# VH-VL binders against Probable D-xylose utilization operon transcriptional repressor (gntR): the designs that were tried, part 6

Target 1, 226 residues: Probable D-xylose utilization operon transcriptional repressor (gntR), of Paenarthrobacter nicotinovorans (Arthrobacter nicotinovorans) (q8gal4)
Amino acid sequence: MDATSKRLTRTTVASQVRDFIVMEIAQGRLPLGAPVREMEIAAQLGTSQTPVREAFRELAALGLLESRIHVGTRVRQLAEKDLVEAVPIRSALEGIAGRLAANNYHKHAEEVRGSFEAMKEVAEGGDRRVFAAASTTFHRSVVRAAENASLLRAWNALGIEVMTILAMASSDIPLDDAAESHRPIVDALEAGDPELAEHALTHHVAAYLPATAHSNGGVDAAVQAS

## First folded at step 18 (VH-VL)

Design x1 (from w3 with heavy chain S57D)
Fold by ESMFold2, look of step 19:
Structure x1 (fold): chain C 226 residues (1-226), chain A 122 residues (1-122), chain B 109 residues (1-109)
Amino acid sequence: as target 1 above (226 residues)
Amino acid sequence: EVQLVESGGGLVQPGGSLKLSCAASGFTFSNYAMNWVRQAPGKGLEWVARIRSTKNDYDTYYADSVKDRFTISRDDSKNTAYLQMNNLKTEDTAVYYCARIRYKDFLHFDYWGQGTLVTVSS
Amino acid sequence: QTVVTQEPSLTVSPGGTVTLTCGSSTGAVTESYYPNWVQQKPGQAPRGLIGSTYNRHSGTPARFSGSLLGGKAALTLSGVQPEDEAEYYCLLYYGGAWVFGGGTKLTVL
């Protein structure tokens, strides 16, 4: 077996470890702030520590885990405050993405429309975590359509999947309605209208704020629109 | 346990019609999209049609090769999906599988029936 | 029309590692196409292995892993066993429709 000439990546085991940890955080089985130990995760999942270490590095880069010398690795303390702080940044990045993507849509239309339809498919299952992942996939497809590698890297660094999971946990919107709320984004892109696409994305992302943030005057649709 | 059982296959002449059934058990049928996939003898798999769950108004989707000739439908009270096949052609000869998508696992085709053979020839 | 492309056949020795790929005629394959992998052994109905690029079905052995490589979906089998000899289909989601690749016949010799 010529494994050397056909070097295989081990990132898929690491991605499964990553997904496991994200799910444990989202469902509360790994509390925010709790220590996370490589050997315990490896034992629980029946894998070696190497893919777990890879997953830890990925999650730390995404801001879900934090590591401190002499203290160890823990789940970062994410809360409603993190949404309040991150949503304006995400809105700005995705607004720029929409404006740029409107000029490139013809090259990305199948991917963007397809991921929108996938959200509708996933909503049938009623699982908010799975929906949050599908929503993140849709938004990433729009950011890819902007054809700006720096923008994509910045967007990926925001921990969008976890932010979306937290936002969905704070909302009782039916998943089919949540999926359909993305249609104005697709329509603006299909129209090739940069200003409309920027507006649609900015205001769509703002809707992920928890209700308490709206009452605090932090971010709301009317305030952001002005 | 999850089971999908296809029936209604058989021999037909070109231009004829058949209606296939997929009887489902072991899960809440009304919550799942159902698919038909076919495999011509000695050939690969080809997706044929999909019908979404009741809460999505039973939206339907078809492969271009069968569009306007085949109709997918379902009866949730009988836990059964159907494929009405009209104006059959010899290239429609295949084993027809019923398959389910698992939404909890990010859109998996997880459970398949054993298939029913449709033969279109004189 | 949209074509999903797979290697027609691949050969691997027992214990070896092999990677099957899945390309789209429309461009690079990303997680937006929800790549699935399906195994079919001779005389049997198909069986789902991996969905949504990376996610193993509960009965899928750990030696199967999914990924995205070089603008294609990939299925990697590490430590291949004789019972892995089968045909492997990729399928991609195109907004309502699914398209199968032509299948890869994996021979374990």
Scores: ipSAE 0.544, ipTM 0.783, lowest interface PAE 2.2, mean pLDDT 83
Fold by OpenDDE, look of step 19:
Structure x1 (fold): chain C 226 residues (1-226), chain A 122 residues (1-122), chain B 109 residues (1-109)
Amino acid sequence: as target 1 above (226 residues)
Amino acid sequence: EVQLVESGGGLVQPGGSLKLSCAASGFTFSNYAMNWVRQAPGKGLEWVARIRSTKNDYDTYYADSVKDRFTISRDDSKNTAYLQMNNLKTEDTAVYYCARIRYKDFLHFDYWGQGTLVTVSS
Amino acid sequence: QTVVTQEPSLTVSPGGTVTLTCGSSTGAVTESYYPNWVQQKPGQAPRGLIGSTYNRHSGTPARFSGSLLGGKAALTLSGVQPEDEAEYYCLLYYGGAWVFGGGTKLTVL
């Protein structure tokens, strides 16, 4: 009777700090390129510097923060080129996530549906940064629904939060339309259709490519290769 | 200063009806979702209903306990939210609070009224 | 029916640290549930403290912090003050509807 020790993934204080910082970035309280100080974060969260430092390392590894000698730690500035390079990878990962999530949707329906509804609500507020955060939350819920830790790690390493912020900042799409563009994903997941979910997600993510990237045929090649 | 003021509470018999009002001031009312939350005597808080503005209409949600009996509405021209309560039951006895949700900066219950007491008793 | 669970009561000494938790019957609580925390003192109306997991409302002291912990939403009070004695409720978002926890009575002794 092998007691599969359900390793309660102890959300470490560092993980909490990480999540906090990600949210601060997503919400615009930590702008791209802004300095981030360990002591300030520690003070804000009522924790020691040790977990904050660990969080900073993790976030640096994820590409959200950058640390330079004698300059300190800052929120990374992503170039348009980085976005263009990351989108196909995101598309692939989220496609996989959708396929897997469709099979597990019943366990995650409340989270996914809730995050979708929340995104629609914040869209009415008209703040593109807030919407970007809500969108990221939704997509994360789908990736979580895939129940694949490796997938989630890879997805997190792309810096989707920052990517989404940049995408939304560079787009003039109405936020209500942007929100509604996620409906096919939800519908596919609710239908329990892995192929449809994968398709919906890959197409959705492809829309984040700058118009200039679409002209170079790169998106069609990525979609045809999937 | 942000203010929410509930009114319309009182004593009503079971099966009766009552309409509550929440008058808002100090902020752009149309940019916020409004909620009703109630608290029975000596009990915890219970979410009752929410109304938010959409491009063309209003979106409403209800707790199962009040669904089909209560109707949440709003008049943005008057900066007022309403709760029409029909077929009231003794279990509906509570202080009713209105609370706004700030969704321009995510989903926050940031301001609450002082509440109005509704007593359903025979 | 979705149930949100909190500790019925907690006790902490002045200057101490205490963490309240908020769990969902639907599974692990994430940012997708947009956890909110509300404080209510005896005889008073509720007051919003934290929204969207981490965000302090205006007027919320810095000693209050929101987080996710072990699949639950958490409210941590560091350096607890006597005035922090109150009932604390969490709210979780479920696709348009909100569900309150049962509340935690925090006693400061």
Scores: ipSAE 0.669, ipTM 0.835, lowest interface PAE 0.8, mean pLDDT 88

Design x2 (from w3 with heavy chain N31K S57D)
Fold by OpenDDE, last read:
Structure x2 (fold): chain C 226 residues (1-226), chain A 122 residues (1-122), chain B 109 residues (1-109)
Amino acid sequence: as target 1 above (226 residues)
Amino acid sequence: EVQLVESGGGLVQPGGSLKLSCAASGFTFSKYAMNWVRQAPGKGLEWVARIRSTKNDYDTYYADSVKDRFTISRDDSKNTAYLQMNNLKTEDTAVYYCARIRYKDFLHFDYWGQGTLVTVSS
Amino acid sequence: QTVVTQEPSLTVSPGGTVTLTCGSSTGAVTESYYPNWVQQKPGQAPRGLIGSTYNRHSGTPARFSGSLLGGKAALTLSGVQPEDEAEYYCLLYYGGAWVFGGGTKLTVL
């Protein structure tokens, strides 16, 4: 088998490993904060460590795993409760971000529009994890467009990457529809309408979060209050 | 093995037309965006056009330098991407590469063809 | 017009470390620009190295790493080998379109 074929196989295996780990986390078999060992994963899946390492790198980039020197790799330490409690906060922060970004959009239009288009592109690929990452990238671009460092820090502290990955892994919404659901945000920003942008973002966050987050009434209350 | 093979290059006069082809093999063609990138002699790389498959159609983008003159297309049944070049100019002289982008696993330019030379000269 | 800027040339010794940068005229480069890095050796077709800021392609040696640094995309080579002498291009994503940098000629001496 040609070296190129082996490379393709490795990439495919790495993707499968990635998917496996995400599902293990999403379904609670791999708890948040739990250590993840390359050898153990390799053994479980009957593969070598190489594709597992690649998967770990990708998942670290997605913010789902964290690697620390001498400590190893772990699932990002967020409690389920923390994720649920973060939903109304995320809504509020992104609402603020939208309002501010609308006033500064001309400076950040390429980044925001680009990230939106990229999200649409990856949606066609059908990988929910990749889409989740692209979605997070888009939302981050909006928060950055607010030009408020405190806001960005607060937003980053919520674990948006993990939230989004878990939400998408648990949802059956078509990815093209999920991507398109962001259009009102972009339109509002392009229109330079702070109120519309705030509304679009607040409602968006409420609509696409895990059902478990909706059960606590916090999101609905936040949306009604806005 | 992943292969991209460009063809259709040659000598053409200014104002002429040429159609390039990129034959793909070794992967599921429809799952990748296809790009044309060109390189003038002794110069850097320039992105020319991109085409991706959507649910109902194709989505295309062009560099401003070739907009309204070039048309990118694809036939997924033939695993082939095309670049129709009209109203060619001397500045279009370049080696034209086809390259795929992964969009099932983020946006990566991972494989490139060997290129085909297009020379526009009087 | 959007311009992507790279160092025209860099020199590094075998075994050394070098970082190439990629900047955008539109502002700070972030993950939203999905930075890619491409290697081209003389007389050869380009080869993909890094995609989406951080992701090494299959076949890319581990000594190559992508990152964001100071509002730019960055490619770091740690433990440079003689065979790494090449032209390195970055490209950034702008809503469907891509823009290449001018390329960096890396010399290994």
Scores: ipSAE 0.860, ipTM 0.943, lowest interface PAE 0.5, mean pLDDT 89
Fold by OpenDDE, last read:
Formats: sequence, C-alpha cells, structure tokens
Structure x2 (fold): chain C 226 residues (1-226), chain A 122 residues (1-122), chain B 109 residues (1-109)
Amino acid sequence: as target 1 above (226 residues)
Amino acid sequence: EVQLVESGGGLVQPGGSLKLSCAASGFTFSKYAMNWVRQAPGKGLEWVARIRSTKNDYDTYYADSVKDRFTISRDDSKNTAYLQMNNLKTEDTAVYYCARIRYKDFLHFDYWGQGTLVTVSS
Amino acid sequence: QTVVTQEPSLTVSPGGTVTLTCGSSTGAVTESYYPNWVQQKPGQAPRGLIGSTYNRHSGTPARFSGSLLGGKAALTLSGVQPEDEAEYYCLLYYGGAWVFGGGTKLTVL
C-alpha cells in the first residue's frame, strides 16, 4: 500500500502533521497510549523534526498527546475501551454538574458564557481539534460551576479532551452548528433550571460522542437514564 | 509575511468624527477576527472593539467606553478593517492599533500594527 | 466593571526567573478566559507573546511560558535576558470582549 508521501507545504507542515496524527489516532492506526516519536513521524511524512515537534506541542496542549521530560511523547493513555466506558459516566457526571451549576450559575456566568462565546469564535477558524479543545473548556466551566471538587476530579479523570477530539474527528457536523448545539445548556443554566440543565447536558453528550461509543450502547443507555 | 497597517489618524475637535483603517496582508483576512486597541499617552493598553465574520454576517463587540460612538467594520474583499469614531472626546486621544486574533491555535493576539495617532483637542 | 490586575512592576537579574501574574475581579482565571500576554517596549508597538494561556506565538523565545497559577494567569520568564526589559500586558476574554490588565513594568538589573 504505497504510502503516498503527500508533499507537505512548508507553511502548513505542522498543521498537516497534527492532522495526520489525529487521523491516525481516530482511525486506530496509532493506538491510545502508544509512544509517538518525532523521528518516526518525520520519517513517515517525509518531513523534518521541527514541524513534528511543533505539532506535538500543539497536540499536547490539546490533551491528545502527553509529553514528559525524559520519558518522551505518548498518545494520552486512554484505551479505546476506556473511552467507550467513559461515555455513560461523562453523561452522568455532566448531568449532575448541570443540575448543580444551575443553582450556582450567577457566580460562574462570566466563565460559562465566555467559554461558549469563545467556542463560537473558534468555530470560525475551521480547526476541529481547536474546536474540540474549546468545547472541552466550555464543559469544564460547567463542571466547575457545580462547585464540587469530587465531581471535577472524576470528570477530569475520564480523559474528556481525548474523547472530544475523537468525537469531533469522527463527525462531519459543521463547527458553527456544533458550537450552537451547546446553546440549550447555556440557556438552561441561565434560566436556573436544574432539570433542564441536566437534560440538556445529557442529551448533548449523547449526541456528539464518537460513533464507536454508540455501537456499544453506551450512549443510548446514558440518554435513557436522563 | 503578515502585515497590519493602520491609517486615518490625525487631529480632530471634540465632537468630531474620524475613520481609521487597518490594511491587512499576508494572510486570509476573512478567517480572522480583527481588533482595535488603543493606548493613551503614557497609559496602558485598552481594548476597543472586535469584529469577526460569521457565516452570514459579522459579530461585533465594543468596550463600554466607546459603545454607541464607535463602529467597527470590515471589508474582506479589501482585506481592511475600519473603526468609525463619532462624537470624539479628549479621552479618546491615543495611538490606535489594529490586532489580529488567530483561531488556529485558539484565541491569539498574534499580530499588531504599528498604530496610528488620534488626537482629540480643541 | 471587570478589572484585570497585574503587578505594577517587577525586577529581576539577568539569568534569573520571574513570574508575572494576571488576576480577574470576576474570580479565578481559567482557560475559559483565554489569557494572552503582550510585550511592549518603549516607543514600539505591542507584540503578542502568549495566547490561550499556554501557546507561544511565532518568534516568542522558549524562555517565555504561560500557565495558570493560584487562580491567575501567569507568565514566567526563565533565564531572563536584558532585552526582556519591557512592559507586559495580560488580557482576558469575557464573552467577546477583552480586558487588559494595567501592565507590568519588568526591569532587568
């Protein structure tokens, strides 16, 4: 299978490397938790290490890669199974968060609203990875608004960043629509309606999670539980 | 190379109007949000306004200090952002910078112009 | 009105490390505020250094790093150089609007 060395243009080489890595992960060719070596990626793509390093930094910032000093860079250690199993948990946790946040929204309105607006702005950039990060930031703001440290810890442990990146990579939904899909959450929170917020979040999570999660019934179970 | 060049600054009387321009080059203008930031003499930076393109329109935000007096706009066909300033006050005296927000790496004020001086004086 | 607060001035020796902070009157600064850092030298236009808390702009030296620290955004300079003497502004995002801090004058002695 002739690895057609797509000649990467210099100005976008790093972005192309990023896209490549995301695709490799999304399609399962690069396993979660696997080490990623700059030289290997460079060799595979026929590029220098410099753009690869830049790509690694960006992907690390997005939470897809993890870089540790003297250890190297790895795909964030979430097994596929873990991601699938995390779907109903995420739904439940964010549902709880929404319910709690609705009562505390006035204290966190600026952060939640700001992150929502930022998501809409980022959507215009057309980068699904960046959008995924912005989405994660928004959801995190909601979880923080719940003012429950245990909830936040549990939520953070699920690898939401990776989940969201994979979800966005597997979806062809326009980013502006994806951004707008969060509006019901914001509206519910602004209304101070815990039940509505819970419902909005649960349904949102179910709708935008990776297709792989749907096949295992995890998403349907989460929706039915709401 | 990315370039932002402000123009249109000058001396104006209180209550007067002035329109600034920011000419952009070296990037796909329509994909970026544009901002105006000003700096009064010897003072810090103050964000003035932002405009981003949406699918069918433009989204604009203003600082409270300039709201209803200033209008930010853009012409993507000309790669130019504008700031229409009406009912100018002495406190509007400043160097006005245009700055780009890059979305590819989240929200970055990555490029700035050299600024244009606006002096509001009697 | 939302206020963003920075240290008015800081001093550091060449080769030293210094951390500038950026706080919000609205509460703890998080990634949701997309902290940016801008450098301005006397008589020059501002220059973007860091965006979205962590991301260095093109041309920003590696010795500059952005982070969140104690509910504030932070800019750390490790191995400060004489040329780093400048005014540093942070700005935070508030749902479409941006608010600058008052700026920090960094002196390198």
Scores: ipSAE 0.839, ipTM 0.929, lowest interface PAE 0.5, mean pLDDT 89
Fold by OpenDDE, look of step 19:
Structure x2 (fold): chain C 226 residues (1-226), chain A 122 residues (1-122), chain B 109 residues (1-109)
Amino acid sequence: as target 1 above (226 residues)
Amino acid sequence: EVQLVESGGGLVQPGGSLKLSCAASGFTFSKYAMNWVRQAPGKGLEWVARIRSTKNDYDTYYADSVKDRFTISRDDSKNTAYLQMNNLKTEDTAVYYCARIRYKDFLHFDYWGQGTLVTVSS
Amino acid sequence: QTVVTQEPSLTVSPGGTVTLTCGSSTGAVTESYYPNWVQQKPGQAPRGLIGSTYNRHSGTPARFSGSLLGGKAALTLSGVQPEDEAEYYCLLYYGGAWVFGGGTKLTVL
């Protein structure tokens, strides 16, 4: 009777610090390009520097922070080129996530639906950074619903938080419309339709491409290849 | 200074009706969602209802325990939220608090009123 | 019916550290549930402490911190003060509706 030791993934203090920093970035309290100091973060969170350093390493690996010798650690400035390169990958990953999540939606319905509703509420507040964070939270909930750890890791490595912040900052789309643009994803998931969910997510993510990238046919090629 | 002041509480018989008011000051009322939360004597907090403004209307949510009996509303011109309570039951006896949700930093219950007591008794 | 679960009571010494948890019957608590923490002292109205998992409200001491821990929302008090003795409630967001936990009575001895 092999006691499959449910490795309680002990959310480490470092992971908590990571999440905190991500939220600080998403909420604009840590602006893109801003310096981030280990001691300050440690003080804010009432923890030692060790878990903060670990969090910084993780965030650097995720591309949210960058560390330079003698300069310190800063929030990464994502270039437009990086966004253009990342969007097709995001589209593919979230498409896969949607397909998988559709089959598991009943287990994750509250989280996905809740995050969608929260995004709509936040949209009324009119803060684009807050909306970007809420959007990221929603998309993360969908990726989680896929119940694929490898997928989640890959998705997290893209720096979706920063990507979304930049996309929203460069867009003039009303936030209520932006929120509503997620409805097809929710509907597809609720319907338990993997193909529809994949399509909805792929198309949604493609909209994050700068207008200049759309003209070069890159999005059509990515959609046709899926 | 942000202030929330509840009023309208009192003694009512079972099956009766009561309307509570929450007067807000010190902030742009229309930009915040308003909530009613109640606390029965010696018990924990229970969320009752929420109302937020949308572009063209209001969005409301209710706890199952009060659904179809209570109506949350607001008058932004008066900076006031309301809770119309119909078909009151003894289990509705509680201190009723109004609380706002701030959206600037996602979803925060940041300010609460002092509460108004509603007693439903025969 | 969705149930939010907290420790009924916890005890901590002055200067000590204590962590309160908030679990959901629907599964692991994530940022999607926008955990809030509310403090209530005897005979007083509730006061907001933490919103959206991590965000301290105005007036919340730095010794209070919100996090996610082991599939639950968590409130950590580091360097507990006697005045921190109170009831602490968590509330989670469920698509427009909110659900309170049962509250945790924190005793400082």
Scores: ipSAE 0.863, ipTM 0.942, lowest interface PAE 0.5, mean pLDDT 89
Fold by ESMFold2, fold request of step 20:
Structure x2 (fold): chain C 226 residues (1-226), chain A 122 residues (1-122), chain B 109 residues (1-109)
Amino acid sequence: as target 1 above (226 residues)
Amino acid sequence: EVQLVESGGGLVQPGGSLKLSCAASGFTFSKYAMNWVRQAPGKGLEWVARIRSTKNDYDTYYADSVKDRFTISRDDSKNTAYLQMNNLKTEDTAVYYCARIRYKDFLHFDYWGQGTLVTVSS
Amino acid sequence: QTVVTQEPSLTVSPGGTVTLTCGSSTGAVTESYYPNWVQQKPGQAPRGLIGSTYNRHSGTPARFSGSLLGGKAALTLSGVQPEDEAEYYCLLYYGGAWVFGGGTKLTVL
């Protein structure tokens, strides 16, 4: 094995550990506030502690994990105000992603269409947490289609998977309708229309405000969107 | 206990037809997509067809190798999926497995039947 | 036209670690393809091990883990047992349709 292959493998291992932990949080197998142990993660992934510690440091810097003296590392307890603060930023980032992705869509169409179809299939199961993860996968496929690594890093830093779960937990919208509400995004990308894609993503993300935020404020445009 | 039982396999001449059944028990059949997967002797697995669990208009999907010759269907009142195979060819000889996708736990092929052998030979 | 590619065979010693990979002819494999891993031992029906990239099916030993590695789905066996000698299939979701890889024959010597 050459040295570049080994170095690339180590770098990608740490990123894969990070993605694994994020998915465990999103799927509820690592609940908000739950302890997270390096040795347990390393054992689950068949890896050493080094890439796991790197992932923990990255997730802590991003605000998804936190460490307290003598109590250890845990998943941060995210609250409604974190969602309210993140939605405008997510909306702006995904708007940019939609605009860029429309120009690159031909290379990513299979992934984006596939993740949209998966979201519709998962909606039939009726589990809001499972749906939130599928929705996040769809949005990430659009952000990947923008072909902008800085954008993807910024998007991931918002804790989108966990925030989507929180938003869906506060909603009683039928999951089939929630899935179908993503169709305008796919249609805009299919048409290759950057302005339409930007607006579709921006409006869709803005509707992720939790119900308690709606009841406390006059966000009538966001309330009207599903 | 989840159980999938395939039936209807047998010996058929090229150009003939055969209908396979997959009887399901131990779960709410109407909530699951059903799939057929085949394995030719000594070969790997090949996905054949899928039927969704959507009500009143079950979407179907087929591998190119069987498109326009095979038809997947289901009867939710009998907890049974079917594979109608027409214009059979010798390359269709395989063990045919029924498998389900669990939507509630994401898209998992979680349970498989034991398979039924279809032999297409002159 | 779409091809899912796996190593045809791999060998590992008991107690060792091995990683099987699963690539797509159409580009990088991401979580959008919902990678599944299926085990088939000689003379037996296939058995689901992992779905949606990371998710162990009930009864899958902890030594099996799924991941994404270098644009491919990966199945890692850590602390391999002789009973793990089997053929391992990856399958990927392409929006309604599924495509199996050719399978990896794992030999435990």
Scores: ipSAE 0.633, ipTM 0.827, lowest interface PAE 1.6, mean pLDDT 84

